# VH-VL binders against Type III pantothenate kinase (coaX): the designs that were tried, part 3

Target 1, 235 residues: Type III pantothenate kinase (coaX), of Pseudoalteromonas translucida (q3ijv0)
Amino acid sequence: MKLLIDVGNTSLKAKLWQNEQVQACDLNNLPWHAITHVIYACVGRSELLNAILAQAAFNSISCFEAKVTKTLGGLTCAYEHFNNLGIDRWLALIASFTLYPNKACIVVDAGTATTIDVLNCDGQHLGGWILPGLDLMTRSLTQNTQRVFDDENTPFTNQLGINTPNGLKNGALVATIGAINQAKPYLNDKNTQIIFAGGYGSLLQQQFKESIFDPMLVIKGLNYWYELDENSNKL

## First folded at step 1 (VH-VL)

Design da4 (framework fv_daxdilimab)
Fold by ESMFold2-Fast, scan of step 1:
Structure da4 (fold): chain C 235 residues (1-235), chain A 121 residues (1-121), chain B 110 residues (1-110)
Amino acid sequence: as target 1 above (235 residues)
Amino acid sequence: QVQLQQSGAEVKKPGASVKVSCKASGYTFTSYGISWVRQAPGQGLEWMGWISYYNGNTNYAQKLQGRVTMTIDTSTSTAYMELRSLRSDDTAVYYCARGYDEGDYWYFDLWGRGTLVTVSS
Amino acid sequence: QSALTQPASVSGSPGQSITISCTGTSSDVGSYNYVSWYQQHPGKAPKLMIYDVSKRPSGVSNRFSGSKSGNTASLTISGLQAEDEADYYCSSYTSSSTYVFGGGTKVTVL
């Protein structure tokens, strides 16, 4: 089985991959005897990741850091300088391409930033947008505006706000919905799949008919990155 | 053995502060966050806040903001919760609980035995 | 943050099935599949019974099952046994990146 690790700015997610599915893991009792590879992506430093990598080395298990490439199998990155595409976005695209073969996809990762990526049915990434995430949108206005304030009990909805907290929260959600809708014209396929990941992915998924929420999308991307990367497999 | 061991019962006067400890053993402390949950006598559970070891980030319940501080000591695998300006309605059993963090999502799979804090004159 | 709504008590006879509801809003139960259930016996710490709406931790009987429809999550205990008599609490993640608990339900086995 593979150990898959996603290190973001605020958290470390670790999962096992076995029999084509994501499995929970106990970081205190990793089955090193059964682990064949450690695949990870890292956006920051992590003492926990370093400890896990040291344990892998002690058990003679190879570790591979996922990287963005111009092409991977049938998938092609849109960025002029592919190394400038965030690794989480690349992994989400890899997972979407693999899980929904020959389908046009709009891939949305709603975290600290909200990223929207457009993938055509031929595996060509068309590009995307980076927006402030919902919390960052609301926080930026409360920090930089004298008369705008937030209320921790106010939900994000798509309705017109009739008070300041509703206007603030719902404005952030409506702006995000609008951006996702603006991605649709780039694809001429009625069979387009919208896929949500990230902390607010479930909330956004509810705004779009027949869309999918997959909180493990980036983690699945780590597995598929390794399987598709010929150079990593030869190391 | 995997466990969270909490400090002993405390009796405090109104206006005082209390600091409850939660010592983790049998697991990699840095792999999990710690939440604090309290329960007043005969009442339900109330979430107080959370601390992540990964980056030290904290998130507190709105009604306790400004009165509560959560910290960790990695050398002893111990989490702390300090509550200031105690009132009689802060009388409760205070639990620490281990959270499994999948981004911003939590559930509590391992609980300490609880620490009774009594606030009376 | 607001508490989730549970019935104060539910009772059943041995061998029967009982269901406990947990009603929230679109800002918690309705928007997130992160509902957990806890069992608490008198004088004891809570024990996790269900997480992520319907998943059981290892060691929890398959007599316990969870589900969710709209803003309401449910815990069902089938084949009710004397040792199931306890308080049960639901919990949910919220749009404020916090957790809230239900008021608790006392289960009585008659």
Scores: ipSAE 0.000, ipTM 0.443, lowest interface PAE 12.9, mean pLDDT 85

Design da5 (framework fv_daxdilimab)
Fold by ESMFold2-Fast, scan of step 1:
Structure da5 (fold): chain C 235 residues (1-235), chain A 122 residues (1-122), chain B 110 residues (1-110)
Amino acid sequence: as target 1 above (235 residues)
Amino acid sequence: QVQLQQSGAEVKKPGASVKVSCKASGYTFTNYGISWVRQAPGQGLEWMGWISAYNGNTNYAQKLQGRVTMTIDTSTSTAYMELRSLRSDDTAVYYCARVDYYGSEDYYFDYWGRGTLVTVSS
Amino acid sequence: QSALTQPASVSGSPGQSITISCTGTSSDVGGYDYVSWYQQHPGKAPKLMIYEVSNRPSGVSNRFSGSKSGNTASLTISGLQAEDEADYYCSSYTSYSTLVFGGGTKVTVL
């Protein structure tokens, strides 16, 4: 099996990959005897990640850091300087391309930032947008205006706000919905698949018919990155 | 060799805006970021935010979000920090400092400007 | 008000070793190896002394060393000299993709 690790700004996510499925793992009791590879992506340094990599080395297990490339297994990055595309966006694109072959995709990762990426049915990434995430949108107004306030119990909905917390929360959601809808004209296919990931992915998925929420999209991307990367497989 | 030259001292009234400049030399400007750090008289250092000289991406301290804007002019290798709606507690020495952001995971300030004193008084 | 806790002052005699602590949480000092230390003489800009917990930039004396254990980072100055009298600040990356400074420590050489 593979140990898949995604280190973001706020947390470390680790999962096992076995029999084409993501499985939970106990970081205090990793099954090193059954792990053949560690594949990871990292934004910032993590003592926990370093400890895991040291344990892998002690058990003679190879570790691979996922990187953005111009092309990978039929997928092509839109960015002129492909290294400037965030690794989580690349991994989400890899997973989407692999899981929904020959299908146009709009890939949305709704975390601290919300990213929207457009992928055509031929594997050409067309580009994307980076927006503040829903929480960051609301915090920017509560921290910078004296009469705009938040209530942590107020939900995000797509309805018109009839009080300040509703107006704040729903405005953030409606702006995000509008951005996603604006991505649709870049694709010619009515069978376009919209895929949501991230902490608010489930909330956004509810706003779009026939869309998919996959909380493991980036983690799955680590597995598929490794399988498609010729350099990793050649060594 | 590496040098960050800041604009001169400013005196402003409450409610005004100030724009401090930081001209870089001795390195490839677009390969690094610029952070802004301020220090009130007799107080400690406070991080304000940073800007990438490559693509203009910014990240601001939450306390200053909405009042601060950081920009770059790549033709003159100059970074700018504008602070609006000034209050007396914004009186401080404002420093620019170089950060290795382009392709780097490092978050530290290797070269600092000499500082710009901004005094906010009535 | 600073996010990281440093002692207000530390003193020592020439030739002695002193240590300055910098205590945060698991969301900053404890969570990342992005701790840096800066020296500031009165009326001067800060100077980088240590980065990434324990690395020294070119031109910084090997009398300065950094370490970290759990949520506490430490700067140690060995062979204390008169010119080491200054304010010292720690800084750390945070889980919010921001940077925070300690309150500063005044080092006095007696």
Scores: ipSAE 0.000, ipTM 0.408, lowest interface PAE 18.6, mean pLDDT 85

Design da6 (framework fv_daxdilimab)
Fold by ESMFold2-Fast, scan of step 1:
Structure da6 (fold): chain C 235 residues (1-235), chain A 122 residues (1-122), chain B 110 residues (1-110)
Amino acid sequence: as target 1 above (235 residues)
Amino acid sequence: QVQLQQSGAEVKKPGASVKVSCKASGYTFTSYYISWVRQAPGQGLEWMGWISAYNGETNYAQKLQGRVTMTIDTSTSTAYMELRSLRSDDTAVYYCARGSPYEFWSDYFDYWGRGTLVTVSS
Amino acid sequence: QSALTQPASVSGSPGQSITISCTGTSSDVGGYNYVSWYQQHPGKAPKLMIYDVSNRPSGVSNRFSGSKSGNTASLTISGLQAEDEADYYCSSYTGSSTWVFGGGTKVTVL
């Protein structure tokens, strides 16, 4: 089995990969005897990641860091300076390209930031947008405006707000829906697959017909990155 | 108020070409698709293709591929449909219709032009 | 012509309910929830009555309703009125950004 680790700015997410399936793991009791490879992505330094990598080395297990490249297995990055594309966006694109072959995709990761990436059916990444995530949108207004207040019990909906908390929460959602819809004209294909990931991915998926929510999209991308990257001892 | 104003009736000979215009008003032209649909006398509706007013991308019905060209002029909010190598069975009322931007996969035709009669006869 | 099958005509009396079927395949009506219905009076452009199987645009009477079961979509007109006398066309997405219409149904109000 593989150990798949995604290190963000404030959190580390880890899963096991076995028989084409993602499985939960207990970081305090990793099955080192059954782990054959560690594949990871990191934005910054993590003491926990370093401890895990040290344990892997002690058990003679190979570790591989996923990185953005200009091309990978038929997939081409839109950025001229590909190293400037965030690794989580690259992994989501890799997973989408692999899971939905020959299909145009709009890939949305709704976390602290919301990222929208456009992929054509030939594996060409066309580019994307970065906007504040739903919580960051609401928090920026409550912290920078004296009369705007939040009620954390108020849900995000697509309805017109009739009080300040509703206007704030629903405005954030509607702006995000609008951005996703604006991505559609870049693809000439009504068979385009919209794929949602991240903490608010399920909420956004409910707003779009025939779309998919895959909370493990980035983690799956780590596995597929490894399988497609020839420098990982694979041809 | 949303309006699609089409050019007037045309009479053409077999082998000629015709170009029909559709001028949009009352909405943001570049935010919607324009489809073209024709109807021969006493017959049903036939979809011909669509064009994105945002970027000019087109998709044509297979049977018309090579004979039809759809274009836009964003400065005048006008869509055009040109049909070449006209045959007598191209005699029809040609409609432009607006597609939905909110549900790209659920595109439908919410506003229609009044139609342009094109008669092909010798 | 059109790939979707509709009955050529249906008739009813004022106040009656009528239903028009639209039958396709698993690659159009059965495969997608993108069925729309249009009303056309003689000499006039079509008017959208139903979109996305069962949704009504603003200004369309609640007497008009749409549904779908398998490869067949249906338009139902309840409380039939004289002004409902018209041709009705279904339309469905077929894949690869293409659309197809039904052959049309003439509704006669007796």
Scores: ipSAE 0.000, ipTM 0.428, lowest interface PAE 15.4, mean pLDDT 86

Design da7 (framework fv_daxdilimab)
Fold by ESMFold2-Fast, scan of step 1:
Structure da7 (fold): chain C 235 residues (1-235), chain A 121 residues (1-121), chain B 110 residues (1-110)
Amino acid sequence: as target 1 above (235 residues)
Amino acid sequence: QVQLQQSGAEVKKPGASVKVSCKASGYTFTSYGISWVRQAPGQGLEWMGWISPYNGNTNYAQKLQGRVTMTIDTSTSTAYMELRSLRSDDTAVYYCARERYGSYLDAFDIWGRGTLVTVSS
Amino acid sequence: QSALTQPASVSGSPGQSITISCTGTSSDIGGYNYVSWYQQHPGKAPKLMIYEVSNRPSGVSNRFSGSKSGNTASLTISGLQAEDEADYYCSSYTSSNTYVFGGGTKVTVL
């Protein structure tokens, strides 16, 4: 099996991959005798990741850091300087490309930031947008203005706000919905699959008919990156 | 390779203006913000302001508001910082630095080598 | 206060661990997870060591780690080496969409 680790700004997420499925793992009791490879991505590094990598080295297990490339299999990165695309976005694109072959995709990762990426049915990434996440949108306004306030009990909805907390929360959601809808014309493809990941992915998925929420999209991308990367020895 | 190349050292008289350049190479110029940071001899780092090469939007440190102007020239991938009404306490090494892409103005990952500006009469 | 507070100097012997504190307010360090740390050797430009509180750029040793609690961020250097002798600066994003730097800490390897 493979150990898949995604280190982001807020947390370290780890899962096991076996028989084409994501499995839960206990970081305090990793099955090193059964793990053959560690595949990881980091926007930074953590003491916990370093400890895990040290344990892998002690057990003679190979570790691979996922990197953005211009092409990977049939997938092509839109960025002229591909190394500038965030690794989490690349992994989400890899997973979407692999899980929904020959299908145009709009890939939305709704975390601390909300990223929107457009992928055509031929595997060409067209580009994307980076927006503040829903919490960052609301927090920025409440922390940077004395005239706007929030209420923790107020949910995100798509309704018109009739008081300040509703206006703030619903404005953030509506702006995000609008950005996603603006991506559709770039594909001009009625068979486009919209895929949501991240902490607010489920909430956004409810706003779009026939869309998919996959909380493991980036983690799955780590596995598929390794399988598709020609520089990795998977034998 | 990603680089920020700054103009050479300047010697100015009090009351004059100085304009420092910062030429970017090895990346898409319009995708990264540029901050200016100065350091007086033997002193710490002081943030002066930033500019977005995409749209020219600027934000300056309060202390320098009215004396500093930051501009860009996208045709040459060059950022400029002009400081007016120079005083002796403006003597410093002036750095340009690239802000991280996709991080919402959180860190300076690539730095120029610095331009020494000496204000003396 | 717009400037962040750091100790002027910290010293340690080779192989030991040292920690540098960086204290701000709720409008900078306490309000956001956008704290960065820079290393500066004499005559050189600063080098990014830590961003977003605890993340390391590629090529930075895992001996460098960052953390934050309330209004105080910390940089820890483990296994102290001679080449770590330098000035270290913290920086934070602020609620005014600006950046502020700490006063700097001179690290001496004894």
Scores: ipSAE 0.000, ipTM 0.395, lowest interface PAE 18.2, mean pLDDT 86

Design da9 (framework fv_daxdilimab)
Fold by ESMFold2-Fast, scan of step 1:
Structure da9 (fold): chain C 235 residues (1-235), chain A 121 residues (1-121), chain B 110 residues (1-110)
Amino acid sequence: as target 1 above (235 residues)
Amino acid sequence: QVQLQQSGAEVKKPGASVKVSCKASGYTFTSYGISWVRQAPGQGLEWMGWISTYNGNTNYAQKLQGRVTMTIDTSTSTAYMELRSLRSDDTAVYYCATLYSGYDLPYFDYWGRGTLVTVSS
Amino acid sequence: QSALTQPASVSGSPGQSITISCTGTSSDVGAYNYVSWYQQHPGKAPKLMIYEVSNRPSGVSNRFSGSKSGNTASLTISGLQAEDEADYYCSSYTSDSTLVFGGGTKVTVL
């Protein structure tokens, strides 16, 4: 099995991959006897990741860091300087391309930032947008204005706000919905698949009919990155 | 083609301040963080600090904390490094450099040609 | 006085291999796989030769290779050429989330 690790700005997420499935893992009791490869991506430093990599080395297990490339299999990155695309976005694109072959995709990762990426049915990434995440949108207004206040008990909805917390929360959601809708004209395919990941991915998925929420999208991308990269290097 | 164009040489008196500019071109300015590295004549490289071109967050070398300020102007794709209370041992070539991508990639793939700052009475 | 220790000079003849060491502590070179190497010719800005211990940027000759063991990183230049005569600096990420440089090594091609 593979150990898949995604290190973001605020957390480390680790999962096992076996029999084409993501499985939970206990970082305090990793099954090193059964792990054959460690595949990881990191945006920052992590003491926990370093400890895991040291354990892998002690057990003579190969570790591979996922990197953005111009092309990978049939997938092509839109960025001229491909290494400027965030690794989590690349992994989400890899997973989307692999899981929904020959489909145009709009890939939305709704975390601390919300990223929207457009992928055509031929595997060409067309580009994307980076927005403040829902919490960051609301926080930016409460930090910079005295009249605007937040209430964490107020839900995000797409309705017109009739009080300040409601207007703040719903404004953030509506702005995000609008950005996603603005991505649609770049694809002329009625079979476009919208895929959501991240902490607010489930909330956004409810706003779009026939869309998919996959909280493991980036993690799955690590596995598919390794399979595509390793196989191309061997073949 | 990534280019970092730095301002011209400066001569300053002890106690003065100097502000060096670094104008970026050939790429999306907000995609690369900017680091500042200096080199005194005949000496080695010294990292001064880093600024995010995305959100303006800075991280300065401890020895320069309180004397250095790094800023950006996204409208002109320009980064600035201001060093205050200049001493003769601040005489150095000051470089700006970019990171390829990512928050904590601690290497510099593109460099400006350097700005000589001479502190003399 | 530098955070990372390098030999002041290393020399070799054309075609030979040379190695430059870079010794730090368990809080920098020993802690992280974020060691880079820079080449600097007189009057020029530094050029990245190696990043993340052993990776080469596009356009850097495969004669340059990097490695690390414990608290010591090494840069090896095989098939030494006259154009390799320069100053070489190592750099490492630290547990304080800062960067430090070595004192530099002058490579002389005899």
Scores: ipSAE 0.000, ipTM 0.392, lowest interface PAE 18.9, mean pLDDT 85

Design du12 (framework fv_durvalumab)
Fold by ESMFold2-Fast, scan of step 1:
Structure du12 (fold): chain C 235 residues (1-235), chain A 123 residues (1-123), chain B 108 residues (1-108)
Amino acid sequence: as target 1 above (235 residues)
Amino acid sequence: EVQLVESGGGLVQPGGSLRLSCAASGFTFSSYWMSWVRQAPGKGLEWVANIKQDGSEKYYVDSVKGRFTISRDNAKNSLYLQMNSLRAEDTAVYYCATSPFYDILTGYYEDYWGQGTLVTVSS
Amino acid sequence: EIVLTQSPGTLSLSPGERATLSCRASQSVSSSYLAWYQQKPGQAPRLLIYDASSRATGIPDRFSGSGSGTDFTLTISRLEPEDFAVYYCQQYGSLPYTFGQGTKVEIK
């Protein structure tokens, strides 16, 4: 099995990959006897990741860091300087390309930031947008204005706000929905698959007919990155 | 104070045998992979053999496979290298050392080396 | 096995000068598990850098490591008299662990 680790801005996510599916793992009791490879992506330093990589080395398990490349299999990055694309966005694109072959995709990762990436049916990434996440949108207004206040119990909905907390929360959601809708015209394909990941991915998925929520999209991307990377498969 | 103290080196004739010992103190020996690293006079370092914490796995460089045997006794905090069918090219200072290790609890890279013991294979 | 090739073989410099030492691997070193050691005559090796760029405890900040994949560098920004020694790189990303052949940094 493979150990898949995604280190984001604030948290480390780790899962095992066995029999074509994601499995939960206990970081304090990793089955090193059964792990054959560690595949990871990291934004910044993580003490916990370094500890896990040290244990892997101690058990003579090969570790591979996922990196953005110009091409990977049939997938091509849109960025002029591909190294500037965030690794989580690349992994989400890899997973989408692999799981939905020959389909145009709009890939949305709704976390601290919300990222929207456009992928055509031929594996060409067209580009994307970075927005503040829903919480950051609301936080920025409450932090900078005395008359705008947040209610911790106010939900995000797509309805017109009839009080300040509703206007704040619903405005953030509607702006995000609008951005996703604006991505559609870039794909001249009526069979476009919209895929959501991240903490608010489920909420956003409910706003789009026939869209998919996959909370493991980036983690799955680590596995498929390894399988598609010709240099990593040389053992 | 961490110490690794090698012993058992000396002059031996080609085809002979020699057993090296390494006495460990000041750290939890049973928690570390242990290595033997050698250095021929005037030459560089060469990793020779490595043994898992519980002795269940042993690895060797190809040049010593079938001739050298690494072992350990955790109750005695001791590491051993049994060297058989010695050749002139085995002449070297032999160091016992921890295998490269990052201590998760302290966050430090722990790297301990002994002072070395000289093995000379010559008629 | 991964073969590590160090260059130059010998570097003759004066105190105060910068030393740049290279270590090239025949295959990519997993997770940048590469260490640099200093060895003085009659002494055991001393760890300087681990994980390609992390300084070991007690090592002065004039020592720095960089690199990934197959190309690694040890830099000594301003040589002190005590820095004249032989330097070895070592990979521990996969067994068997391997060392480079060494670079001797000597006084002119």
Scores: ipSAE 0.000, ipTM 0.376, lowest interface PAE 22.0, mean pLDDT 84

Design du3 (framework fv_durvalumab)
Fold by ESMFold2-Fast, scan of step 1:
Structure du3 (fold): chain C 235 residues (1-235), chain A 121 residues (1-121), chain B 108 residues (1-108)
Amino acid sequence: as target 1 above (235 residues)
Amino acid sequence: EVQLVESGGGLVQPGGSLRLSCAASGFTFSDYWMSWVRQAPGKGLEWVANIKQDGSETYYVDSVKGRFTISRDNAKNSLYLQMNSLRAEDTAVYYCARDLYEDWGYYFDYWGQGTLVTVSS
Amino acid sequence: EIVLTQSPGTLSLSPGERATLSCRASQSVSSSYLAWYQQKPGQAPRLLIYDASSRATGIPDRFSGSGSGTDFTLTISRLEPEDFAVYYCQQYDSSPYTFGQGTKVEIK
């Protein structure tokens, strides 16, 4: 099986890949006898990742760091300088391209930041947007405006706010919905698939008819990156 | 074995110009955002400017905007800071620093030894 | 800009003692985008902690970071002679990337 690790700014997510499925793993008791490859992506450094990589080396298991490339298995990055695209965005695009072949996609990862990426049906990434995530949007106003306040019991909805916490939370959601809708004209394709990932992906998915929430999208991208990368497949 | 070595500091009169250089080795320079961070004698640290891997984006603290220009030459593994219209308050040790980059934030994992810039009449 | 205030300004301790250093932000620092640096006399700063609590490569486990939002702490569990230095916190949540004014840890 493959051990798939995604290191973000505040957390490390690790999963096992076996029989075309993502499986849970216990980081304190990794099945090194059954793991054949470690595929990882990281922003910055992680002590936990370094410890896992050291254990892999002790067990003579090959480790591969996923990186952005201009092209990969029919997928083409929009950025003039492809290495400047965030790795999680690239992995989400790889997964979307692989899971929904020949479909135009709008890929939304709703985490600390919300990223929106546009992919046409031929595998050409058209570009995207980076927005503050829902929590960052609300936090920005509570930090920078003296009498705007929030409470953790107030949900995000698309309704008009009739008190300050509702106005704050719902404003953030409505702005995010608006940005996603603005991506649609770039594809002009009725068969476009909208795919949500990230902590708020499920909430956003509920706002869009016929959209998909895949909390493992980036993790699946690590597996497909490895499979599509010719050099990794040869090892 | 990451090394950053600054040079170009010295004594300059107010209104003058100076160009700082930083020679990088021991890592793939073109993979990293790079920063200049300064420290006035006996004072704390102040971020000054940073530059994207390919040089396509640059950011500056407001107090130096329009006066300082950060640039890089990836073929030479070098970072530069062109300082114009220097003021007494620009007096500091200037450090070259490697950014561990994210789309929306940076912290600095390796620093050079620094080069002293003194702006005095 | 986010202003970081460190306290105390100076901490006078003996080797073997525990040091606790505070960094308070004027605004919430999202996603724990907070780093700590050590600067020894005549030397460049050295990264100790990033993402509020992650130790940088090569940093001894006596150094630990904690906190979130506006309140962050650097703890040195048992001071060694080499740990007497100035410590700076830095936020990287928003530009400009600001540092605290520093806490000097000095030998008593």
Scores: ipSAE 0.000, ipTM 0.401, lowest interface PAE 18.1, mean pLDDT 86

